# VHH binders against Uncharacterized AAA family ATPase y4kL: the designs that were tried, part 1

All scores and structures are predictions.

Target 1, 330 residues: Uncharacterized AAA family ATPase y4kL, of Sinorhizobium fredii (p55530)
Amino acid sequence: MARGELMKKLLASYGRDEDFRAVAEQIIDEEEKKNNRVLARTLRKTLEAGPQRTQSAPKALAPLIPFPEAAADFVERIEPEHNRNDIVLSAANVRVLLGLVKEFRRADEIRQHGLKVRSKMLFCGPPGCGKTLCAEIFAAELGLPLFRVKLDRLISSYLGETATNIRKTFEFARKQPCVLFFDEFDALARTRDDSGEHNELRRVVNSLLLFIDNMQPKGFLIAATNLDRSLDAAIWRRFDEVLWFDRPEAAMIGRFLKLKFKNVPVAFDPARNSAALEGYSFAEIERVCTQAIKAMIIERRKQVQERDFNRALQDEARRRAGQARLAPMI
Structure headers, positions and changes below count from the first letter of each chain, unless a header shows other numbers; Kabat numbers aren't used for antibody chains.
F, E and O stand for the ipSAE by ESMFold2-Fast, ESMFold2 and OpenDDE, each averaged over both directions (binder to target, target to binder). V2 = 0.75 x the mean of E and O + 0.25 x the DockQ between their complexes.
Where letters were taken out, [cut] stands.
Atom coordinates printed by the task and the answers are left out, and those that the model quotes come from them; centres of patches stay.

## First folded at step 1 (VHH)

Design o8
Fold by ESMFold2, look of step 10:
Structure o8 (fold): chain B 330 residues (1-330), chain A 121 residues (1-121)
Amino acid sequence: as target 1 above (330 residues)
Amino acid sequence: EVQLVESGGGLVQPGGSLRLSCAASGFTFEDYAMYWVRQAPGKGLEWVSEISWSGGSTKYPDSVKGRFTISRDNAKNTLYLQMNSLRPEDTAVYYCAKDSGSYWDDYFDSRGQGTLVTVSS
């Protein structure tokens, strides 16, 4: 579009706030297409600082709108492979998740009473304790697609492109009911606390927090982090719920072992090992179970024997000792 | 008040080297992270290096890693970019820029006028 034609449209929109905003966005988009990002950023900042009116409901997605295709490069759709029978959750987490499901299903009624629907969750806890699996199962039980954000695709060397990629990702999620999932959120959130040593990541975190504040998802936004109290308190307050995924205690380990061996013949009671496995993540315990079952199959035995389990546990202990050599020192 | 003045650009052959300088004034230079950005003809701005306020941390995209070295002299309020093994695709106007603390602050208002680097046989 010729610059003169856009200027004519802008002048013709005087006194029509919706028309003016639409033309202003077109001008900004044309400058971005010309790789004139400095000007486009200045214009956008000026537009956002002016008077704001309540935005009309988003237009329904037309079949030929190209914006969703561009945003698809920043998300990965996760096909459901699991259901509620594949996970062991704490009673506290189940209560929170059920409450969120009920609230989601009554969202219109809640909004008619002038209340907000909870839609933004933070999953906290050590790796391998079920955060990603829980997000998958939650989305599947609601019948919502799960999109994992590709953080490596969001980051760019071009000035301003990272913020544009984040915007496209959030606009993709806003246009459809879905679960938008940010794994490893702690890498981004931690750089907000870094005093000047990671400039690009700090800008990413600031942009992401702005979009989180201003987003009203048609489904849910879930961020998963391995950090706990070391996160900036301002980050915690931006989420409607925080779910804790701790390493399992003996009762949960017992239930998990029964789950993993439910269709497998065993010569011992696996639940008797629950106390010995305290301190292990669910992922580590699952690997012990899987290796024990494989030993039965490989040696063509009728039952998993206690020695299979003990050997798998010994191997997992060796693996954990090796990981301790690689872990960062506090 | 913030002033950044780039120099050291010019015409070089592929494989050659240049050292860019950026003289800083109007702010406390040692309190801020700095970077070099470039704009190739007909392209957008691209970050090519950053350096922490102390100089203890540097970062580069893969396209220049191993060839470019950012450095700073806080006593002289000067930022440098040593560019080695230059390629035709490095042809651009190079700007130094000051970290303004967040993306939404218009930190590119705190960049210099640029210095042209042309890599051509």
Scores: ipSAE 0.000, ipTM 0.218, lowest interface PAE 20.3, mean pLDDT 75
Fold by OpenDDE, look of step 10:
Structure o8 (fold): chain B 330 residues (1-330), chain A 121 residues (1-121)
Amino acid sequence: as target 1 above (330 residues)
Amino acid sequence: EVQLVESGGGLVQPGGSLRLSCAASGFTFEDYAMYWVRQAPGKGLEWVSEISWSGGSTKYPDSVKGRFTISRDNAKNTLYLQMNSLRPEDTAVYYCAKDSGSYWDDYFDSRGQGTLVTVSS
């Protein structure tokens, strides 16, 4: 194969690690055949020095494509800090996510059959129920870089700039396989139904929705929202898949507690308190766990005591009660 | 062709008042929401005020709320902006803008040539 064709294949394999490696090896082989031994050796070394699949969280092999300066203002790369073992998901979500991963891996075959690949996901659920964490882990599982959209920067007080900013963001995402993540998407979604909101915000939302609709990402677009029933039907239709992140049930809470205390000495079984934490978000439960652990440290004890957990839970309950007071009586 | 012609700009002292007018032609004025927008030197285009087609609803950004009042006379195809308690930061070229009629496209599809408002002591 001509050097140019292999290069094209190499570039086309960007984001597909196995394909990339295969093409790279072909390039190396060709150079060896050309008796370019030094180059072949260097290339092989470079390929091998690439992130060994060590079982550690696949460092997104995506070469740090230098953020085009223009998009850097509107997106933030999130480095994966967590893996699949760090999250508790419903069986349904696990099934859906695994399906999406499989589909992504066979995307080319699917497209050859004239079918569309699911690439737009809506994460829906209360705050603190693991939407953002799931996006991170999902991206990591795919070996794709995760980019969080800075909505506050996208929305400009200057007319016309917001649309431009949105365009730039989507263009950026189209150029490379990535996961584009819209956190707190409800901030935008609420504007469609609220008759009191400025036409400007509606336009922005509509523009965004249009871009979402027309976008064909090489990776995924994920929007996270805290809204459930109040979400505009038009928004729902634009997403290929919807994942629900409900407050955890007792069984999920138990798993989560085990996870949080996995590396912490405990003098009690945290999972026994699962029922007491029903109605709490994962984030809230995590605070309870963290505070209990802190108590152990502060008091220079060797193990977390049940009293530490109970006290932490009481504190969290108080906090929650306070928040309820501030919530506008809708 | 849509034409929007702004007038009423000028030099005013801080705390002063101005009334801007915009004469609209080339479209059915009463069918569209109208806007005032401004552009200060070195800055982007800023939304200043919005009025519904009927004039029944008006909106302002916090920067001008309580100081500026948008109104319209559909019979005269004229848009107005009463500006009170003017501040140096209000210095800009003010444009009358027509709503695009589409939520999918630009905020407005037409604007005038603008009128300069300078607030200076």
Scores: ipSAE 0.017, ipTM 0.273, lowest interface PAE 7.1, mean pLDDT 84

Design u9
Fold by ESMFold2, look of step 5:
Structure u9 (fold): chain B 330 residues (1-330), chain A 121 residues (1-121)
Amino acid sequence: as target 1 above (330 residues)
Amino acid sequence: QLQLVETGGGLVKPGGSLRLSCVVSGFTFSSYDMAWVRQAPGKELEWVSSISGYGGSTYYEDSVKGRFTISTDNAKNTLYLQMSSLKPEDTAVYYCAAGYSRDFWESYDYWGQGTQVTVSS
């Protein structure tokens, strides 16, 4: 095999220990085939003296149960790609989530005492602050399948069978332990409060709310909304817990920056920028990080320079100013 | 209450095989993830293998893949670990555990007393 291709694969594996080790073994095997036994031995000793190998437990999900084909456009299964190391959460949110995990694990004991297990959660907060990612990681850590309902498509498309498809989806979800995730729950608030002309859509929305109200999931039901202060109080009462996903404070920003630059060479300490990023969402901060990294790549530099980060921050501030002029009032 | 009892440990020479058993009482397997966890002399606990309570998916630590097989007999509420091609590095006390087997939210609520596996000539 060409030496250049193996070197490219080795560099591409930066930060992924399993991939790195696999490519390193290929390089060693190739050198042995070339009768470079001294070099191969040296490389093997170097590899074995490296950082201790660490491996997360394998990701696992409960067996898939097919859901109706008619629901496929409004519901999708989300495959696990992340774990707790991929998200920054407030201490308050971690405490609530861990408590819910402990209840789930002892659900049979709790029910034997005549008590209900909390299973319906509302995630509130501005866009880009990790609600969807948290739902994904929560399901993955429990080993439960995650089914996302795209509520805006369901409500905006009157197909005559929309209420039946919602019902089929809930019936499917009831038959197995799973996490049922209602993305963009704001659509319920807007449709219910809309003085518009479609009474039949309101009946469908009210039917959906009744299903949520009467749902007793074997796992969890999670709804996410950006409209935390505008929701009908009756909707709030349907949930057992409310989690707040606020814009991060400086300490959380520092942890997030460390996470985003973990596998990227940097010429500066990213955490020194934490105070300058207060008021930004995690998504906005990620864009700053991504643009700084892209600047390094485009300019063919070996590491991200502080000027790249500062330039990306200035660009993001400009974008935020434009978005503030367009932001809806609630 | 859930109780776990391990058996099947012993002394075996390198390349040999053993089958560990864990009899579970108090709950059915469908309520829990089941796992084997080992502790070598002077080392921390190390997850070895797990099987999901919601579909029987199996998972293995890299160093045991292809050599160890986790399985269950639901009628007998028994968890097994079939170990083959044993190496001296596999020497440890092996525990049966019930709970969730995720690295970061791992909470093995119930543990057996362990069974010693020794791989030596």
Scores: ipSAE 0.000, ipTM 0.126, lowest interface PAE 15.4, mean pLDDT 74
Fold by OpenDDE, look of step 5:
Structure u9 (fold): chain B 330 residues (1-330), chain A 121 residues (1-121)
Amino acid sequence: as target 1 above (330 residues)
Amino acid sequence: QLQLVETGGGLVKPGGSLRLSCVVSGFTFSSYDMAWVRQAPGKELEWVSSISGYGGSTYYEDSVKGRFTISTDNAKNTLYLQMSSLKPEDTAVYYCAAGYSRDFWESYDYWGQGTQVTVSS
């Protein structure tokens, strides 16, 4: 195979570790056949020394996408710090996400059949349940750059500017494969429901929704909201798929605990405490784990003790009880 | 029906002052950005000043900064342009406009009939 074809294959296999390795090996073999032994050896060494891709999210060819100056004020690029092993998801969410990935990879074929590709997702669930993390990991898995939209920056003192800012943001997302992420989308949704809100804000929200509706991204649009039933039906209809990030069940908690203590010596089975953590968010559970680990460090012990965990849990429970006294800011 | 009616134009000497008014009907100021746009004889339309329907922030063309002041009276549904230190180059028909824009006069949706301002010695 011509060097160019193999390079094409290699680039096309980006994000598919097995395929990438296979193509890389082919390249190495070809170089060996060409008696480029030094290069072949170097490539092999590089392939072997290459970070066992901990399934590090294919570093999105993101660096090659010029950041359009026009949208720079309204979006923030988020660098991936996590991978698929760093998150615990429900079976349902995993299924949906995998389906979306498959669909994305065959998007052209799907479109050739006159069908629409799902590209707009709504993440719904309470705070601390991994919505933002999931968006990051999802983008990384696709090898797409993640851009968080700065909603506060989009909203200008002038309504026309706001519309223009929105347009610029969406145009940016249309021109390149990326994941556009709207965090705290509920802030906008609430504006529609509150009779006391200014008509101009409603217009802004409606404009945004219109853009969402009409947008055909080359990647994905993801909106995250803490609202569930109170979300306007009009908002729901704008999204192709909805993922629910509920508080984790005992089984998920167990997996999460194992994950958090994976590299930490423990004198107990963290998963045994899964039932006690039902009703807690992943963020809250993480705090418990972190505090337990800190106790070990502070006392210069070799292992986290169950008492450390229990104490941390008690502290978190206390915190939660205090928070419950505060009227939920609906 | 949305209507904009300008008043207050006239003849003034250089260095003089004039206050333009635009009475709006059929909508509230919070619904639109408001602007003054002028057209001098033989020239294109020129954006002069805008006031936000959201928050009331103001914006001015560089040539009128420090001399002109845009404001609204919600109770009277009236937009104002206070002009001071007028110059012959300020001679134009002044239009009140409403829409969703700051300084892009082309994007305004609603216009008044205009009022003539003439600055001459």
Scores: ipSAE 0.051, ipTM 0.474, lowest interface PAE 2.3, mean pLDDT 86

## First folded at step 12 (VHH; from o8 with E30S D31S W53G D105G D106Y)

Design w6
Fold by ESMFold2, look of step 14:
Structure w6 (fold): chain B 330 residues (1-330), chain A 121 residues (1-121)
Amino acid sequence: as target 1 above (330 residues)
Amino acid sequence: EVQLVESGGGLVQPGGSLRLSCAASGFTFSSYAMYWVRQAPGKGLEWVSEISGSGGSTKYPDSVKGRFTISRDNAKNTLYLQMNSLRPEDTAVYYCAKDSGSYWGYYFDSRGQGTLVTVSS
């Protein structure tokens, strides 16, 4: 093929390692056909050596680790879209997370002293209070890929297949530094009530707990649950750290409102509403902020008005009251 | 190395006043927002004031608004908290804290021993 076409194919393969390798092999084969054996062996040597990593770089992202085909059906890579400036955390949680980051960065030194590195975390708290977002930002701060376990793909009508799927998922996480994230872990915990030998979900829970006990990840394992304080003590004790994600109090709400309006002109101080928003989740408060900002855009105003915020708050209160009408059915 | 050293605490009667100081070193003081936080016995940390790097913007929770005034002297690398109309509920160890430039951050740069304020008759 013409050299221009190979260069075009090489550029088209950007970000796709298998496609890049295929084009690179074609280039090497063409140089061998031209009897340019020195160049061909040099290119092959360079291709097989791969990128060089410096151990002195403190914030290098881990290389993108390809999924083994056996695990690809069970995990989803979560691309980080947020940074540390996008979350409000309690002082206690920040202290724990920073300690875990520092410990991870010195993991080899700690192991040389015969000590274990903390690697298993449980995130507890109501829905919409930042557990998933925290896992994303934590992984991003470490420069580690985040993989969410697809629970619907792990569960199979065949128990042996389910256990194999769990094993493959944990083997994937064990082989490279990553953050493995189990969202909605409480869904699994709720099914431990049956004693029947035909209950596939109970067996899935027991299998997961056994694998959690016996694995030592190179990065982190994070389980997130909406069940606080009701969690079986046997499950709790399997984690190195537990972080609590409560609904925010007024001071945290004020910080969150400042965050959500930081690049948006406002005609009022949103923090005046912090007390009125106690009892709401961060997700509910975010929706109030987003709706107020949208009202500014829709009405073509230069800044968010207090009336826009107040209407959004009234709408959220209505939605909250509507959800309370559904609660007796649960 | 960032260092923050609090001083000026003591025993005072209700309705009295105290002025706390925080000597800062190891960073460009004027480039960072600064905070006062406090910890009452048996309780968690509570934010009590914030001041911008220039000193042009200050913020307070309702519990201390109108009674406490945060200020800074960027030439002396010193943060201040003027506390007036003190109440027994203000009894706490007071810490100054440096803004890390992120919402993670004003909790993890407090490195002093703090200064104890006791309001009691």
Scores: ipSAE 0.000, ipTM 0.145, lowest interface PAE 16.9, mean pLDDT 74
Fold by OpenDDE, look of step 14:
Structure w6 (fold): chain B 330 residues (1-330), chain A 121 residues (1-121)
Amino acid sequence: as target 1 above (330 residues)
Amino acid sequence: EVQLVESGGGLVQPGGSLRLSCAASGFTFSSYAMYWVRQAPGKGLEWVSEISGSGGSTKYPDSVKGRFTISRDNAKNTLYLQMNSLRPEDTAVYYCAKDSGSYWGYYFDSRGQGTLVTVSS
């Protein structure tokens, strides 16, 4: 391969450590073949001296483990589409998550000392505040496959089978290192509060909670809930860590805006509008950004204008106001 | 190497005032937004103020808005936090932090050793 092509490949592999190394090795090999031994040696040394490639997240052993047919109906594998650069987190959440990653990497050592490894996390916060995204990115960071539990399928009309389905799901999760993700866990919590719900559903929920309590995953169990106050204290105790996904503060909003406009020409500083977006979720803010960008495209302009952003914000505010009208005056 | 050194912390009565300072070195101070963050005992880091590189823009959370004022002297490479009307809940270690330019994690890459502010009667 021509030196230029290899260089292109090398540059294209930036951020992909394994690919980068592979291309680098090819370059080295080619230099060796050209009898540029000094250069080859230097390159090899440089490659070796380079920051120890954080071992590419072990190729998700996930592809090698056949998905047990029995759990296929109740879990969905989520392919990672995002990375750590795609999320803005609070300092607290970052600290906790990084700690969990470190703990996971040293899990065997920790266990050898007779200590338990944190493996159960509860994500709490309003909709659109990045709980699901965080779970995805966290799993990716760990190099673990993410499986979303289909709670609606677990809690089927056949209440007698629900316990079995739950068991199968947990057994699946025990067999391989993975992140088991329970989205909308509040759906379960609501069933506990509703005095009118069939004794059987309550039993199912209790069973699920027991499984959560007794589960020792090789990876992580994550439950996400939109409910803050309504969760039974008993549920909280079953999780090793709790992460709060509150609506972003102005500083976080500013970072998020910069992130969303990072690759988009803008004629204004998006971060200037951070204060105006306080109280909005990340999802809502993202809509504003997207709408502003769309305006640029639609009008075939070269840059997003502040007016585009402002208009988008107005539209989002209108939307929000409409939702508030629909919310039962509790 | 980025160095941030906080000073000015101490014991103050409720309703009192303190002025914190942060001496910055090892980077072009005026090119970066700066933050004050605090950590109360047993709690996580809390953002308490932000100032742009030029000093033209400042931001505060509601918890300190109207009471705290962030400022900077770029000629002296110094960041300040004027804290007025202090409350017991303001008790924390206060850190000066430098903007990271990164979007994941927290929005700073460096912080100082911190200075303890204790608000107590």
Scores: ipSAE 0.008, ipTM 0.242, lowest interface PAE 9.6, mean pLDDT 84

